VH-VL binders against q9gzu0. Designs and how they scored, part 1

Every score and structure here is a prediction.

Target 1, 229 residues: q9gzu0
Amino acid sequence: MGDPNSRKKQALNRLRAQLRKKKESLADQFDFKMYIAFVFKEKKKKSALFEVSEVIPVMTNNYEENILKGVRDSSYSLESSLELLQKDVVQLHAPRYQSMRRDVIGCTQEMDFILWPRNDIEKIVCLLFSRWKESDEPFRPVQAKFEFHHGDYEKQFLHVLSRKDKTGIVVNNPNQSVFLFIDRQHLQTPKNKATIFKLCSICLYLPQEQLTHWAVGTIEDHLRPYMPE
Positions, changes and structure headers below are counted from each chain's first letter, unless a header gives other numbers; antibody chains are not in Kabat numbers.
F, E and O are the ipSAE of ESMFold2-Fast, ESMFold2 and OpenDDE, as the mean of both directions, binder to target and target to binder. V2 is 0.75 times the mean of E and O plus 0.25 times the DockQ between their complexes.
Where letters were taken out, [cut] stands.

## First folded at step 8 (VH-VL)

Design y1
Fold by ESMFold2, look of step 10:
Structure y1 (fold): chain C 229 residues (1-229), chain A 124 residues (1-124), chain B 107 residues (1-107)
Amino acid sequence: as target 1 above (229 residues)
Amino acid sequence: EVQLVESGGGVVQPGRSLRLSCSASGFTFSDYGMSWVRQAPGKGLEWVAYISRSGSYIYYPDSVKGRFTISRDNSKNTLFLQMDSLRPEDTGVYFCARTYWDEYYSRGYYFDYWGQGTPVTVSS
Amino acid sequence: DIQMTQSPSSLSASVGDRVTITCRASQSISSYLTWYQQTPGKAPKLLIYAASSLQSGVPSRFSGSGSGTDYTFTISSLQPEDIATYYCQQSYDTPYTFGQGTKLQIT
């Protein structure tokens, strides 16, 4: 289906079904917090920082069909996709978020961030924190790097653009730790059709063993580079 | 304050040409996409042309495609609309509009500031 | 093209009345909906973007709501300076089309 809301609803329903089918997952033992920063190329411009309202953990094989669809659409290599399918990893989905700007009344919304054709984004950074459920301990940063640089996703968008396909796509960063779920819309120009790629969801992909491996510092320490002071 | 001032309108015969200009001030012109919107006498609004901040993306509706050319000079803070092969149905007031993109909410493009318009009449 | 249909095409109301204008899209536009005010002889002015977000400097008596294909613009307490024609516009897909307008008059 080509409707962005239908694709988001379909993905959410698949996630819910997978959680029920397995009854429990490793990730059920953890609480998560996730933040998304859209880092601008202009050094003086503050990042657009969002707090994820709902982090949805999923076991790897729940996404096998969607990853294979991305390979058939030439979003990423078959070799890297087969490696991902064979790992026992956790997928952490972020379909909804809330702006952290102090001058904006915070409202949770479906993710709908335009990534292209804008040229002002340097990278997307996801910050993941975890703790054991029912613990009074503070959240600690998961020892993993979740970055998706503009050049890496733009290259994939340009490849998909020539296909003139209106279906949603999935693209991944080189380290295969961040997956972007993208909705495609069209504008017309005198030269050719112009496409808008909108971010509908982010999925973080990490080995299950990393859920208990924490870096040093607090949420504040790790968010500081992306916040005003 | 943001200001957009259109000029170059007038009365012309069908088949002739006009060149509209829009002078921008009060904001960084090169950071924004720009549009032309027209309003026929006693009628509603019609989006006529769009140009992105760098000029890389241009849009025309079918009603003017091939006859109108939008352009910009970011060094002079000026937007242009070259209108060729004018028809009586092109008659109306032509507005210059700043096209804004909400960088945090990604809620599409909208026209947050408009000029006062320049009248164009196509008749013999 | 996505067709935008406003209702009513004109209306009269008294100062202090609640005024409601609706805008229906021919397909879902996912809240990519903007409201403009045009007083006679002047340029349009942005009031509301993203269906419900109030532009800076716009009085709080103006509001917008809706989703999918159905959107509503409301003036909670009509003032004399609100005499104008009101337009909705979608920015979901090109061409970014406007509604036909709603002419508001004070009784």
Scores: ipSAE 0.000, ipTM 0.424, lowest interface PAE 16.4, mean pLDDT 77
Fold by OpenDDE, look of step 10:
Structure y1 (fold): chain C 229 residues (1-229), chain A 124 residues (1-124), chain B 107 residues (1-107)
Amino acid sequence: as target 1 above (229 residues)
Amino acid sequence: EVQLVESGGGVVQPGRSLRLSCSASGFTFSDYGMSWVRQAPGKGLEWVAYISRSGSYIYYPDSVKGRFTISRDNSKNTLFLQMDSLRPEDTGVYFCARTYWDEYYSRGYYFDYWGQGTPVTVSS
Amino acid sequence: DIQMTQSPSSLSASVGDRVTITCRASQSISSYLTWYQQTPGKAPKLLIYAASSLQSGVPSRFSGSGSGTDYTFTISSLQPEDIATYYCQQSYDTPYTFGQGTKLQIT
């Protein structure tokens, strides 16, 4: 009946078909955990690690519905449909996050993070974990890399500085996997005007097919490089 | 030198409980995940439990889930396995194993050091 | 659960021989495979991790290869001290599972 990988793929297809019937997205079948690490350039400085309070999956599923409809109507072959489905992207929104730093009083509070102007951050790293809903299995790391380097978002900030008309800004990393929602604030002192960019929320983009692609290791294993000693 | 020394094994009747201990030395205990692996007489190896560095994450196979409890005391460099509702099929040598995660190359984890094991016999 | 099928179950070879053991996973484990050696009455010993990485202090006559579902453990030149049972183990997914073992003897 085929190799185990083929069987797994078939099972996934069956699931998708069922989800269609229920008008549910594949992402809705998962529980998610997300962490955000701000890695500093100074190696002696421990990363600022945050836990996302709630991960909200959003399927912009114009492709899946159309494709499945096409298959149902015999307009597309199954093979072609599968290929198209792989192009669908799920958005994972992180609207709120709180510090995991135990050494800081009030670390349980939701915090805004100023991204600019500052030069001490090397990169932002997002770690995504998931499991099937109603499963007793542990959360698994999603096999995807979510990094946004300082140089990349700074370039975009500088570009936006020239545009006075926008308060809400969205920037993304080069591979378009991490989107930062930024609030531009103007601070006026009697002597100077300054502009700051604050991180409001993060959205991760993941191909739908990767929702079932897990790496190995525990949450703690993956957080270890970013956790305070 | 890394050392792991298991203790607490013995002969018990079905339905009874037993608590195993593993004393660790020669490394920073709190920096490593730990596992229990057992071996039935004349049989292969079976993973029994995992506990993360801080103890925040614990995993079991279905064969022992609900009956076994892994824990650790990092201040004492000691790993524990509480075994309740013991069955004859739980008979075997129980090994404590340091579980190393390759965080740099994402090569997963493996059991890089093992104790000599402590025997557990469940019989009526 | 991922099933690990190890072959052969037992093997007899002469000193100096090349020995090969295979391990097949019921699904792809992406090279998350480890090989252990266990001598009678002793604790298992790590030999190879990540399918092909040799553990520090392990003799170079030991090696591992493979990808996907199929993996191979090799002893290039069998030594008397290599008499043991060898196990493969996948660390791709929980529960972590072992092969049934290969008992290696010297003729």
Scores: ipSAE 0.012, ipTM 0.542, lowest interface PAE 9.8, mean pLDDT 83

## First folded at step 12 (VH-VL)

Design n6
Fold by ESMFold2, look of step 12:
Structure n6 (fold): chain C 229 residues (1-229), chain A 124 residues (1-124), chain B 107 residues (1-107)
Amino acid sequence: as target 1 above (229 residues)
Amino acid sequence: EVQLVESGGGVVQPGRSLRLSCSASGFTFSDYHMSWVRQAPGKGLEWVAYISRSGSYIYYPDSVKGRFTISRDNSKNTLFLQMDSLRPEDTGVYFCARTYWDETGYRGYYFDYWGQGTPVTVSS
Amino acid sequence: DIQMTQSPSSLSASVGDRVTITCRASQSISSYLNWYQQTPGKAPKLLIYAASSLQSGVPSRFSGSGSGTDYTFTISSLQPEDIATYYCQQSYSYPWTFGQGTKLQIT
């Protein structure tokens, strides 16, 4: 008759329906800040560090506001809330960014940033911070890894060189958390003909539940390894 | 040798103000976060203020928020605590504490060096 | 706010004894937990950070363990100079909070 697994499934189905009905996601309840560091292979050289002008979240679900309140107030178990959120993926788009060097503030970088052919970059690191939208609390780092190593995207660029397709190029890191949107260009001078790959934008992919998995430290503390000395 | 020396404590009436100073030596002051921690007579420890190495991030508990102001002068290696609208429950010894942040980020913050403390008494 | 509850509030032990003190957080603090020693009339001194990491210059008889909400501080062989009050402190979220302290005395 009323076994515990049947009751659990019915409760989960009702909760999923409530989330879909409101057409909301957990991401809609947060403020974001994001930074992009291009880490150089030279160990003593500090990264090229950029602040994303606006983080644009895409892809929502029907999230019941009472569920959010319950998790914040500890009325619901974290386990139950995580089961509901793990079905949803949020895309966090970073279409524009500017240099964080103090002495060059006012000089914005154009979005056409050449990633290949060059070999001085070890990896791209994205640092994501969040907080509840109406909170006075400081931004906290999201406990997720957003790294894209040069070897991983170079392998994909080399594979693409055999294609004649003019469709835009999207490459991702192995754990599919960082996506690079790439413009393929052919440059020809009187002496040379070369293909380049320019970075147009970056998108972070993560389960929405990671937005509440915070670490400690300020933005300043987490940026310090990447700051120019 | 890391040294932190607090000064400026004393006896004041409720509603009055007091300014504490902490002189730092033996390390590069501008590389470290700083905090104030207090201890009421015969009681435990209470964190009361934090300031980042640049001064850009400042935090207080609700018990002192709006009344206390932490600040620093990195050119003089000095940490300050301005205490306004003092209450009898603010009575205690006030410690200056160096607040360490590990560059890896995995170990969090901790108070690795403390001053000797300066006593503050708020009573009629 | 995260409440930190130490047990016991006080204890007496003999030189050479193994001493344990527990600290419970009102929610998970992900091992962002520090231990301090305060001798009477003196400033606190850091012993252990990040739940289990021993601060430089601290004797190896001191140790820490735990995760989530439950943490333990141990003195493997009590020495006379260990007479003090011991505090745990979380640095996971603001406001940072201390336990009420554990006063250790020699019988």
Scores: ipSAE 0.387, ipTM 0.736, lowest interface PAE 3.1, mean pLDDT 81
Fold by OpenDDE, look of step 14:
Structure n6 (fold): chain C 229 residues (1-229), chain A 124 residues (1-124), chain B 107 residues (1-107)
Amino acid sequence: as target 1 above (229 residues)
Amino acid sequence: EVQLVESGGGVVQPGRSLRLSCSASGFTFSDYHMSWVRQAPGKGLEWVAYISRSGSYIYYPDSVKGRFTISRDNSKNTLFLQMDSLRPEDTGVYFCARTYWDETGYRGYYFDYWGQGTPVTVSS
Amino acid sequence: DIQMTQSPSSLSASVGDRVTITCRASQSISSYLNWYQQTPGKAPKLLIYAASSLQSGVPSRFSGSGSGTDYTFTISSLQPEDIATYYCQQSYSYPWTFGQGTKLQIT
């Protein structure tokens, strides 16, 4: 079994190769930055903030098979999926993310994040920033809300848990803007067998028309609520 | 022929509410984004609100955010602007504008058709 | 917010004259600039979109150019019916903003 890093690299290379075969889109004219915040229910607990290593824009139709697979697995409805596939939507893929500790220079570590079983998370928040390629301008926040509440993805996890044959799981928030790619793992504990759901990657869905819809403020301004005090 | 007809304007006191309507005809209303733009007496143009084709994406400037609500009924080819907590500075002519977006996005947004506007006066 | 500054605020010219209006953005707007004409008592009319694209049905005497922060609107030969206020508008980012307008009169 190849080095996890090697596998990720291969996956990225494959994705890049696929992108080269696709028609140029508006999304190709942008550089992207993405941050992922795990907001905890306890207000005293600081959010876990991650920086995405690379954001890869892909047209939604490039993931048609995955979306349809999700439909087959009853993760989401056929009707909503078809509607999504027909829309001019760009998928912003976040295959790798690292813990962000700005208070400690050099302490960025790639981290696997377990989403289930746990009940301490209130929601997942993704912050997307972009700028025109070859621009000297700073990254600007994209005016889109990317939130996935714990209750919403937990319901989906519980549904999938009842199905024995599913290895790769995709769950999405109600407005279909955030997609979580989940790996189900069975852990043997001294007491029993436990199932965990691990976050593998995140994809944000954004209509192409929204790519130029920027909010005001800097990256720091928007990250501030999620940064450690 | 593309037509946009605004209605619902009038004279109101500060703090009151007013609802504007824009009736669209001559095109497939659900295929286009829509906006409201206003013009104070003797002044320039000010963008007030944007709503996407499906209504899923809405944007406001800070000047009206929290007070104004843009909405649409695609089945009735009608655009709405609910204006609450009106202020004297909200006085002006309000235009409904079809907002075009090309598939490539390279042309950006522009208002290719405008209604004749409906006047709104906020005064004590 | 992106500020749009038009110059001049007012202009008088003769029929047949070349008229030029400039619009400067406080930051680069990547050609997401539109020009509108508003005659007294009427709704605005789109003339130019994407900095240089002529709207369908608009006379060829109207043109636009520019990039980055600086844009120019031109009437090659002024006609009597061109008496109006002209506005530039950026659609690069929210909030969308207009220039203050240029009032064009014929001497």
Scores: ipSAE 0.016, ipTM 0.583, lowest interface PAE 7.0, mean pLDDT 85

## First folded at step 14 (VH-VL)

Design o2
Fold by OpenDDE, fold request of step 18:
Structure o2 (fold): chain C 229 residues (1-229), chain A 124 residues (1-124), chain B 107 residues (1-107)
Amino acid sequence: as target 1 above (229 residues)
Amino acid sequence: EVQLVESGGGVVQPGRSLRLSCSASGFTFSDYHMSWVRQAPGKGLEWVAYISRSGYYIYYPDSVKGRFTISRDNSKNTLFLQMDSLRPEDTGVYFCARTYWDETGSRGYYFDYWGQGTPVTVSS
Amino acid sequence: DIQMTQSPSSLSASVGDRVTITCRASQSISSYLNWYQQTPGKAPKLLIYAASSLQSGVPSRFSGSGSGTDYTFTISSLQPEDIATYYCQQSYSYPWTFGQGTKLQIT
């Protein structure tokens, strides 16, 4: 009798195959929670923590045409797109996020976060939790690292600055696990013209095989490093 | 020195309730998760309940779910286990255990300190 | 539920012997395995956490190894004070479960 792990893997693969035939994702069988932490370079500065209102799983293969269109429109690189299309990857979209700061009564829960120009952010960290739908099990952290360092997205921003025609910008971290959808805004003051890059949404890329790869710990445990003392 | 002292054990009839307490000292109680683990006479260890630092996250095995309630009072450095609808199979020594969590989560949970336990006997 | 199977259930060895206890999980537990020692009439004591990390204050003769589903606990040189029941415990998923225990005696 094969290794229990092997059997489970096979069962999951079968399920994935069945779902693929239905143009469904294994991810559709999960509930997700996602948190976004903006970690500042200053250690004394508390991270800005946000909760994603809803995580929307989307199978990458279902959007092949859109992805390729984006490449054609120079919204993202062909290389990164091809890699994504070749992988059995699910997209986890975070269209809206709200500040976890309870102390700020009346602040618009939907914070557009300006990513540039600023140099105080060290990295963006996304924490993803999931559980099987209809289960009484707790949310578990997905065993994947979703980080986007300032230096990496800044390079991409600077590159885009040279291109005047693009309003919607997508940047990704080196390992192509975190995609940031950016709105380019031009601020005109009587004295100066400034360009800002505002974060609109985040999309995480996760291989479907990793959907059942959980770490341990509660949401609280994993958020604690990013929470105000 | 970390100390955990259980109390509240005793002999009760089936269907009755019992409340266990665990007094913690020697560490910042509010900074640690806590668990109850029991041991039936002559048998192995069984995890009974988990409560997070804040008390927000609570977990039980099916064997006690719906009957047992773990709680904590961080202001009093005390962990509780309310046991309702007790059964003979609930008989055993109940240990409170500090449940350690490493900041990275890479090491998972483990019980780094245990109390001496309090005996619970459920018999007709 | 993840089942933890320890082997052997009991063993006898001589002082100075190398003792090995195995713990097998019904599924991968990603090294979230702890080993405890319980002497008769006492509370359990943590020896090893995260499969191979030695708890502070625990003698170096104790060690743990393994990955996936299979884990081993080793006493390199058995001492008289090591007479106890040993338990593995997984903390990968709820409910947390223990092995059935291994009773270690000295001949």
Scores: ipSAE 0.842, ipTM 0.946, lowest interface PAE 0.6, mean pLDDT 89
Fold by ESMFold2, fold request of step 18:
Structure o2 (fold): chain C 229 residues (1-229), chain A 124 residues (1-124), chain B 107 residues (1-107)
Amino acid sequence: as target 1 above (229 residues)
Amino acid sequence: EVQLVESGGGVVQPGRSLRLSCSASGFTFSDYHMSWVRQAPGKGLEWVAYISRSGYYIYYPDSVKGRFTISRDNSKNTLFLQMDSLRPEDTGVYFCARTYWDETGSRGYYFDYWGQGTPVTVSS
Amino acid sequence: DIQMTQSPSSLSASVGDRVTITCRASQSISSYLNWYQQTPGKAPKLLIYAASSLQSGVPSRFSGSGSGTDYTFTISSLQPEDIATYYCQQSYSYPWTFGQGTKLQIT
């Protein structure tokens, strides 16, 4: 009853109730930062590291606003997306991200990243940080792991290849925390026809109760393994 | 092989200042975070300052915030603690501690090596 | 601030005994808990980090466990050189805080 976890849970529930009365979401009370690392299999090759320009949170209990924020780079017409909107989860959309290489100057653009066919990537790692909005406190990592190993998404791509073509594909990692929005393209040259799968955007799924459960470490600490140079 | 040697302690009047130094050897100093931890006579341990390896992240508890300043000179392998407006309750042994961070991020921070400490006495 | 409460404050045991020290945090610290040993007249020494991980070079008779707010430190078979004060410390949230210490004596 009096333990620290019980008091924290009760305070969070009171906040949720007040926010619902005012048609606000809990996710609207946070700032987010997100980074995406494509980890290569080769030991000496540094990861391709990207900073997300704007993290767009979509809360299921604020249907219209959450849908607008999440739909800009993805589709919510899917049956699975509608089911998720009915649950109390936060979807964190990363529609645009910029390379963190020191030789890339100043522009945020949509980046196409080819995920298949290739065999040099081991996994995709997403690093998510948050803080209370209007706080001068440092960003803290959310207590969740966002990894998507190459073998897991390749299996899903191979399954898609055996079916009638679709332009947009959504795949997820086994624990359903990372969703990749994939564009299937057919490249035809005078010599070849080839299918590629390009990453358009990433969405992280985070249970709403997890928004106030932080791990430790600074952004600098968590990015260091993936930094260029 | 890791060695941390504190110096600069002494006896001082309330309201005065002291500057502590910690010389590091046996490891690449610029790759590690550092902290100061103090222990009042006959009492337990109190963390009093942290500085990241880059020097960019610096934290203090409220008991010393605004009076103590941690800094580092990576070219000289030296950690510093500037202690201003000293109070009798600041009396104790001051340890420098290497603050380890595992790259997986799952282990958190911990003080894996400590110096032997330098005594500070604040009294009239 | 996260308060760390150790129990007991002091403890006497015989060589070969199993001893247990508990540490309670005022809120969940998600296993970001460390244990230190301080022998008389010396600097502290890290024994356990991340609640249960044994530091390199530390004898296997030392162990840690727990989660959330409640953590335990155990010496499976007490040795004469284990006379010390033991501290838990959370590294979950600033300010990092220590327990008040447990003084272990041998009878």
Scores: ipSAE 0.424, ipTM 0.751, lowest interface PAE 2.8, mean pLDDT 82
Fold by OpenDDE, look of step 14:
Structure o2 (fold): chain C 229 residues (1-229), chain A 124 residues (1-124), chain B 107 residues (1-107)
Amino acid sequence: as target 1 above (229 residues)
Amino acid sequence: EVQLVESGGGVVQPGRSLRLSCSASGFTFSDYHMSWVRQAPGKGLEWVAYISRSGYYIYYPDSVKGRFTISRDNSKNTLFLQMDSLRPEDTGVYFCARTYWDETGSRGYYFDYWGQGTPVTVSS
Amino acid sequence: DIQMTQSPSSLSASVGDRVTITCRASQSISSYLNWYQQTPGKAPKLLIYAASSLQSGVPSRFSGSGSGTDYTFTISSLQPEDIATYYCQQSYSYPWTFGQGTKLQIT
């Protein structure tokens, strides 16, 4: 298995190559910031908050086959999928993310996050912020909800677990706004064999018309619930 | 009762510096964003600076950007405005204002409490 | 920057009159508009936030309405203590900006 960092780099390069072949889109007129919060079931436990190193917008439904596959697997409805595929949707890719430490300025640690097996996570929350390029304006929150509950992606993990010969998998939340790219790893210990699912990257789906729909507030205001005290 | 008391105003020559302070009481200072708003003599209100609860996020208008520095000490319940390279157009009353944000963001930001202000005069 | 234009700049009315002040934004501000009252020699006071929400402790004769770019501030029955300058302010985007103010006097 390749180094996780190498895989992420390759994925990023592929995405960049794709972008070069595409025509300029509305999404290209924005700078993006994205944060990923892993919210734990235990309320006393603060969320694990990560900052995306680079957000890559792609104006193509290049995951159409995966979406249709999900429909075939009864992971989500055909109606919702058709609606999504008919819309002009921008994909916001987050190939790399780093842990945020509030107590240390500039301290970031790139981590692969294990999603399974574990049951302490309630949900994954992605916060998306944007501003017009070449603008001195602050980043504004995009008016969209990006959540992926543990129960929803675990069901999909269990389904994939029964399938042989797949190293990389993609799972999505019911409303098809959050896509998780997962690496399946087999760990051999002297005592047993274990399978783990690691989060490699995230992709958010946003209708193009929503690119100019901002909520109010600062990044801090929106991150506060997920930040350590 | 929420109280905001500004201090540090005075008369200075152009190019000089002045530091304003705002002492807050009657509420948990660290739970609120803070702002400075100024008013030139006989003129309207102008937003000057914003600082978030933690002090991490700060915003200025172009009129003062690079010259003014907003800061806060939550342990002392005090808001500051360092004003450098002062200009005659900076003359006015400077108000400290508590800046409220509701968690949902549905109400936006608003200045729910104001100090009485401290006068700043920049003249040769 | 978002420009806020108030109308009128000044007005005189009698006690008991209905007073209306308008504020227009140069672009949509999604109801993130606040109204302040400033009496002579005093600090501004928040009256209305989020276009139509009455601040606690503010008399019910004050109200706000509007959406998009156009907003209205109303005093249903003018009182002597209402002599002041009124300002609208947008908090939709930085920099936050105020209207030029409306000076209200009693005839």
Scores: ipSAE 0.685, ipTM 0.873, lowest interface PAE 0.7, mean pLDDT 87
Fold by ESMFold2, fold request of step 18:
Order: C-alpha cells, then structure tokens, then sequence
Structure o2 (fold): chain C 229 residues (1-229), chain A 124 residues (1-124), chain B 107 residues (1-107)
C-alpha cells in the first residue's frame, strides 16, 4: 500500500477541487457577506474582527458515492465534512479576509491566524448575511448560529498531536456548522521545537432550506459587540 | 426621562417641501436608532423612515422613497425628516420614535418612546 | 410587503371584562411583533414587544402571545383608563407595518 498521508492529501485536494467546480447551486441566487470575530476571554478586550473578501458558495446534495469512497477513511473531522457533502447543504467558503481596524491598511489576505498554542481566545464567531442576488434589499442575517468555542477545537488539536501522521486538518464544531481548515506547522528555533496550528480557511455549512430563513437586524447591529474601540 | 419633541410641521401646498426636526433628551441619542411614523387624520399608523444610530443604514417604504430623506445630527441630539414633493396623502401627524435594538438580537426592533407629534397638512 | 390584519376593528366592553384582540400576518414574522396603545389625541405607547414581553411600567393585566402568523393581545380585567386604539406592528421585514387598529370603548 502507498503512503497513507499522500493518499489522504490527494483525496482532500480532490474534494477541494470539486467544491470549487460545484459553485453552481441554489446559493448562486444570493449575495453573501461574512464577518469573522475571534472573541477574547477577557471581557473588556474587543474582538479581532475581519470582513471576508469573497464568500464562495457551493451547494452539495446526494452525489455519487464513488467520489466519497476515496476519502472515507481520512479522519473523523474530514469524515464529518464528507457526511455533510451527502446532504443538501450549502458550503460557504471563506479563504481570505481583511482586518476591520481603521488604522490597518485594509488589504485582503489569505487567512493566517494562530489558534494554538494560545489560551486567550474564547471562541470564533462567524456572522453570515445574505440577500437575493441583484436585489436592492438590505442584507439580512441568516437564521443560524456559527460559533466554535476554544475548548472544542483544542480537544481536536490535542488528539491530532497524538497522531503524528497528520499535517493538514479539518475540524468542526459540535453542531457541524463551522469547519476550520488548519495547517500544522513545526517551528524550530535555536532554542526550541514547537508545534503551531494555524487557521487557513473557514467553511460554514448551512442546510439549503435555511437560505431563505432570515433573522432581523443590520450588519452594524450584529457587529457592534465585536467592534474594535 | 426620555423626551422627544417634534417641530417644523405646518400647512403647505402640494409639490412643496417641509423639514421636520425632533429634539431628543434624557438618553444618549447616538446609541439609538430612530424612526418617523405618521398618522393620517382618523387613520392608523404608518412607518415612514428609519435611520441607524451611526446614520449608515437608512430605509423607507415605497410610498415615500425618493421624496423623503431622514438624517440625524448626533452632536445636537436632533433627528430630521426632509419631505420633498409633498402630496395630499402625506397629510397627517408625524411622530419621532426611538427605535430600540436589544443587543442579544432575539427581540427585534420596537418603538419604545414616542414624541407627541407635529401636524403636516398638504392641501391647495 | 407583510399585511397585518387586526380583529375586531372595534369593540365595546365593560369594566372588569376580559378583552382579546387578534393580529394576523400575511406571512410568518417569527414573533417580531409589538403592541401599542394610543389614547385619543395622544402619542402611541409601547405595551408589548417580541410578541409576549411586557414593557417596563406596563400593568400586568396586559399580555401577548402567539407565533408564526397568529398573535393575540389580552387585557385580563378591563379598566376605565384602557379606552384607546390598539395597534400591532411587525418588525420582521421592511417596510415595517401596523395593523389597522382596534378601537376599544367602554360604556
């Protein structure tokens, strides 16, 4: 049998390529805006808030089983992602963002946020808004909760550390609405060797039926708890 | 004590303009969204404009869109409604209303305090 | 646009009676519904928000209930000062809309 990590990496790459190819979906009828807040444990400290530059929607449904057989034995978090691909789920990919601080040059960048080792983050909150494409109606918040608490992803990172055979990781929150694409890096300095888990992209999973279920409130109203001072 | 006092109403011919003002006191004006609600003589209530606390989000119903302009000056605690191309059906009492938003997001918007209104009559 | 239909349009009741007013939305408004009282010649006053939450300072004889498209406003024991017109209002979608009003009289 060949290199198991190479086969799993290739299966993950095939999955990512198919997600890009399958942009044709019901979600193509909507415009999206997404914001990502890294909420700190300290109550007085305002969140690190980012605007996603482009939300890439991909709708999945009951696709042929043979594509999924190639990746079924990858990992429990990748398997969770693949289970959702078998359902009518809209995948909302967020690979790039920009800081919302006024004193930072607002350049769009690839996600590169260190999630571990650190202990100052309480949770990741994603705020998703949509409207019918080509409508002059305001963006409305999607009626769904996208939160990933630190304890939940740290448990998965610690499990991955015990399994030295992994470099690229996908982890999900308990209700399977937020998927984090993580790069495991080994930093070697003159003094130390250290492992770092860095966020490379986020994918939100939204059942197709929820595309037309909105809550109320403006982007400003929903961002206010997370805005920098 | 929250107080909202409207002014600037009057009698005007169709096609003319009026500018309404609402002076706010007893609360931090810049923390609250504001709306205008009108009531035709002997009729019910009609929402006619919304402006967010920052002034960035502004909404109107189709009946007044393009003719009415809501604005605010947070440094003077004042809300405005510029009414252009007035029509007889715009006749009514215009109320300034504080529009509350619960930051939990679960309660929606509601008009928790109202002014006493300023009358506007559009007739030849 | 979401139309709000109140029933009845008017009613008369005696002091101490239980009064019920209904409000139907033309589509689901997910409990984003408010109730206002307007005494003659005065500004409206908020009584109930979010379908069932009582505004501070409002007597406990007032209550609201409902979900989806169907909402109910109740005065458990009518008082003389409750003579007013009552309006429901949805804040789910723009344009925000009011019901036609229910005129409550005591004789």
Amino acid sequence: as target 1 above (229 residues)
Amino acid sequence: EVQLVESGGGVVQPGRSLRLSCSASGFTFSDYHMSWVRQAPGKGLEWVAYISRSGYYIYYPDSVKGRFTISRDNSKNTLFLQMDSLRPEDTGVYFCARTYWDETGSRGYYFDYWGQGTPVTVSS
Amino acid sequence: DIQMTQSPSSLSASVGDRVTITCRASQSISSYLNWYQQTPGKAPKLLIYAASSLQSGVPSRFSGSGSGTDYTFTISSLQPEDIATYYCQQSYSYPWTFGQGTKLQIT
Scores: ipSAE 0.448, ipTM 0.771, lowest interface PAE 2.7, mean pLDDT 82

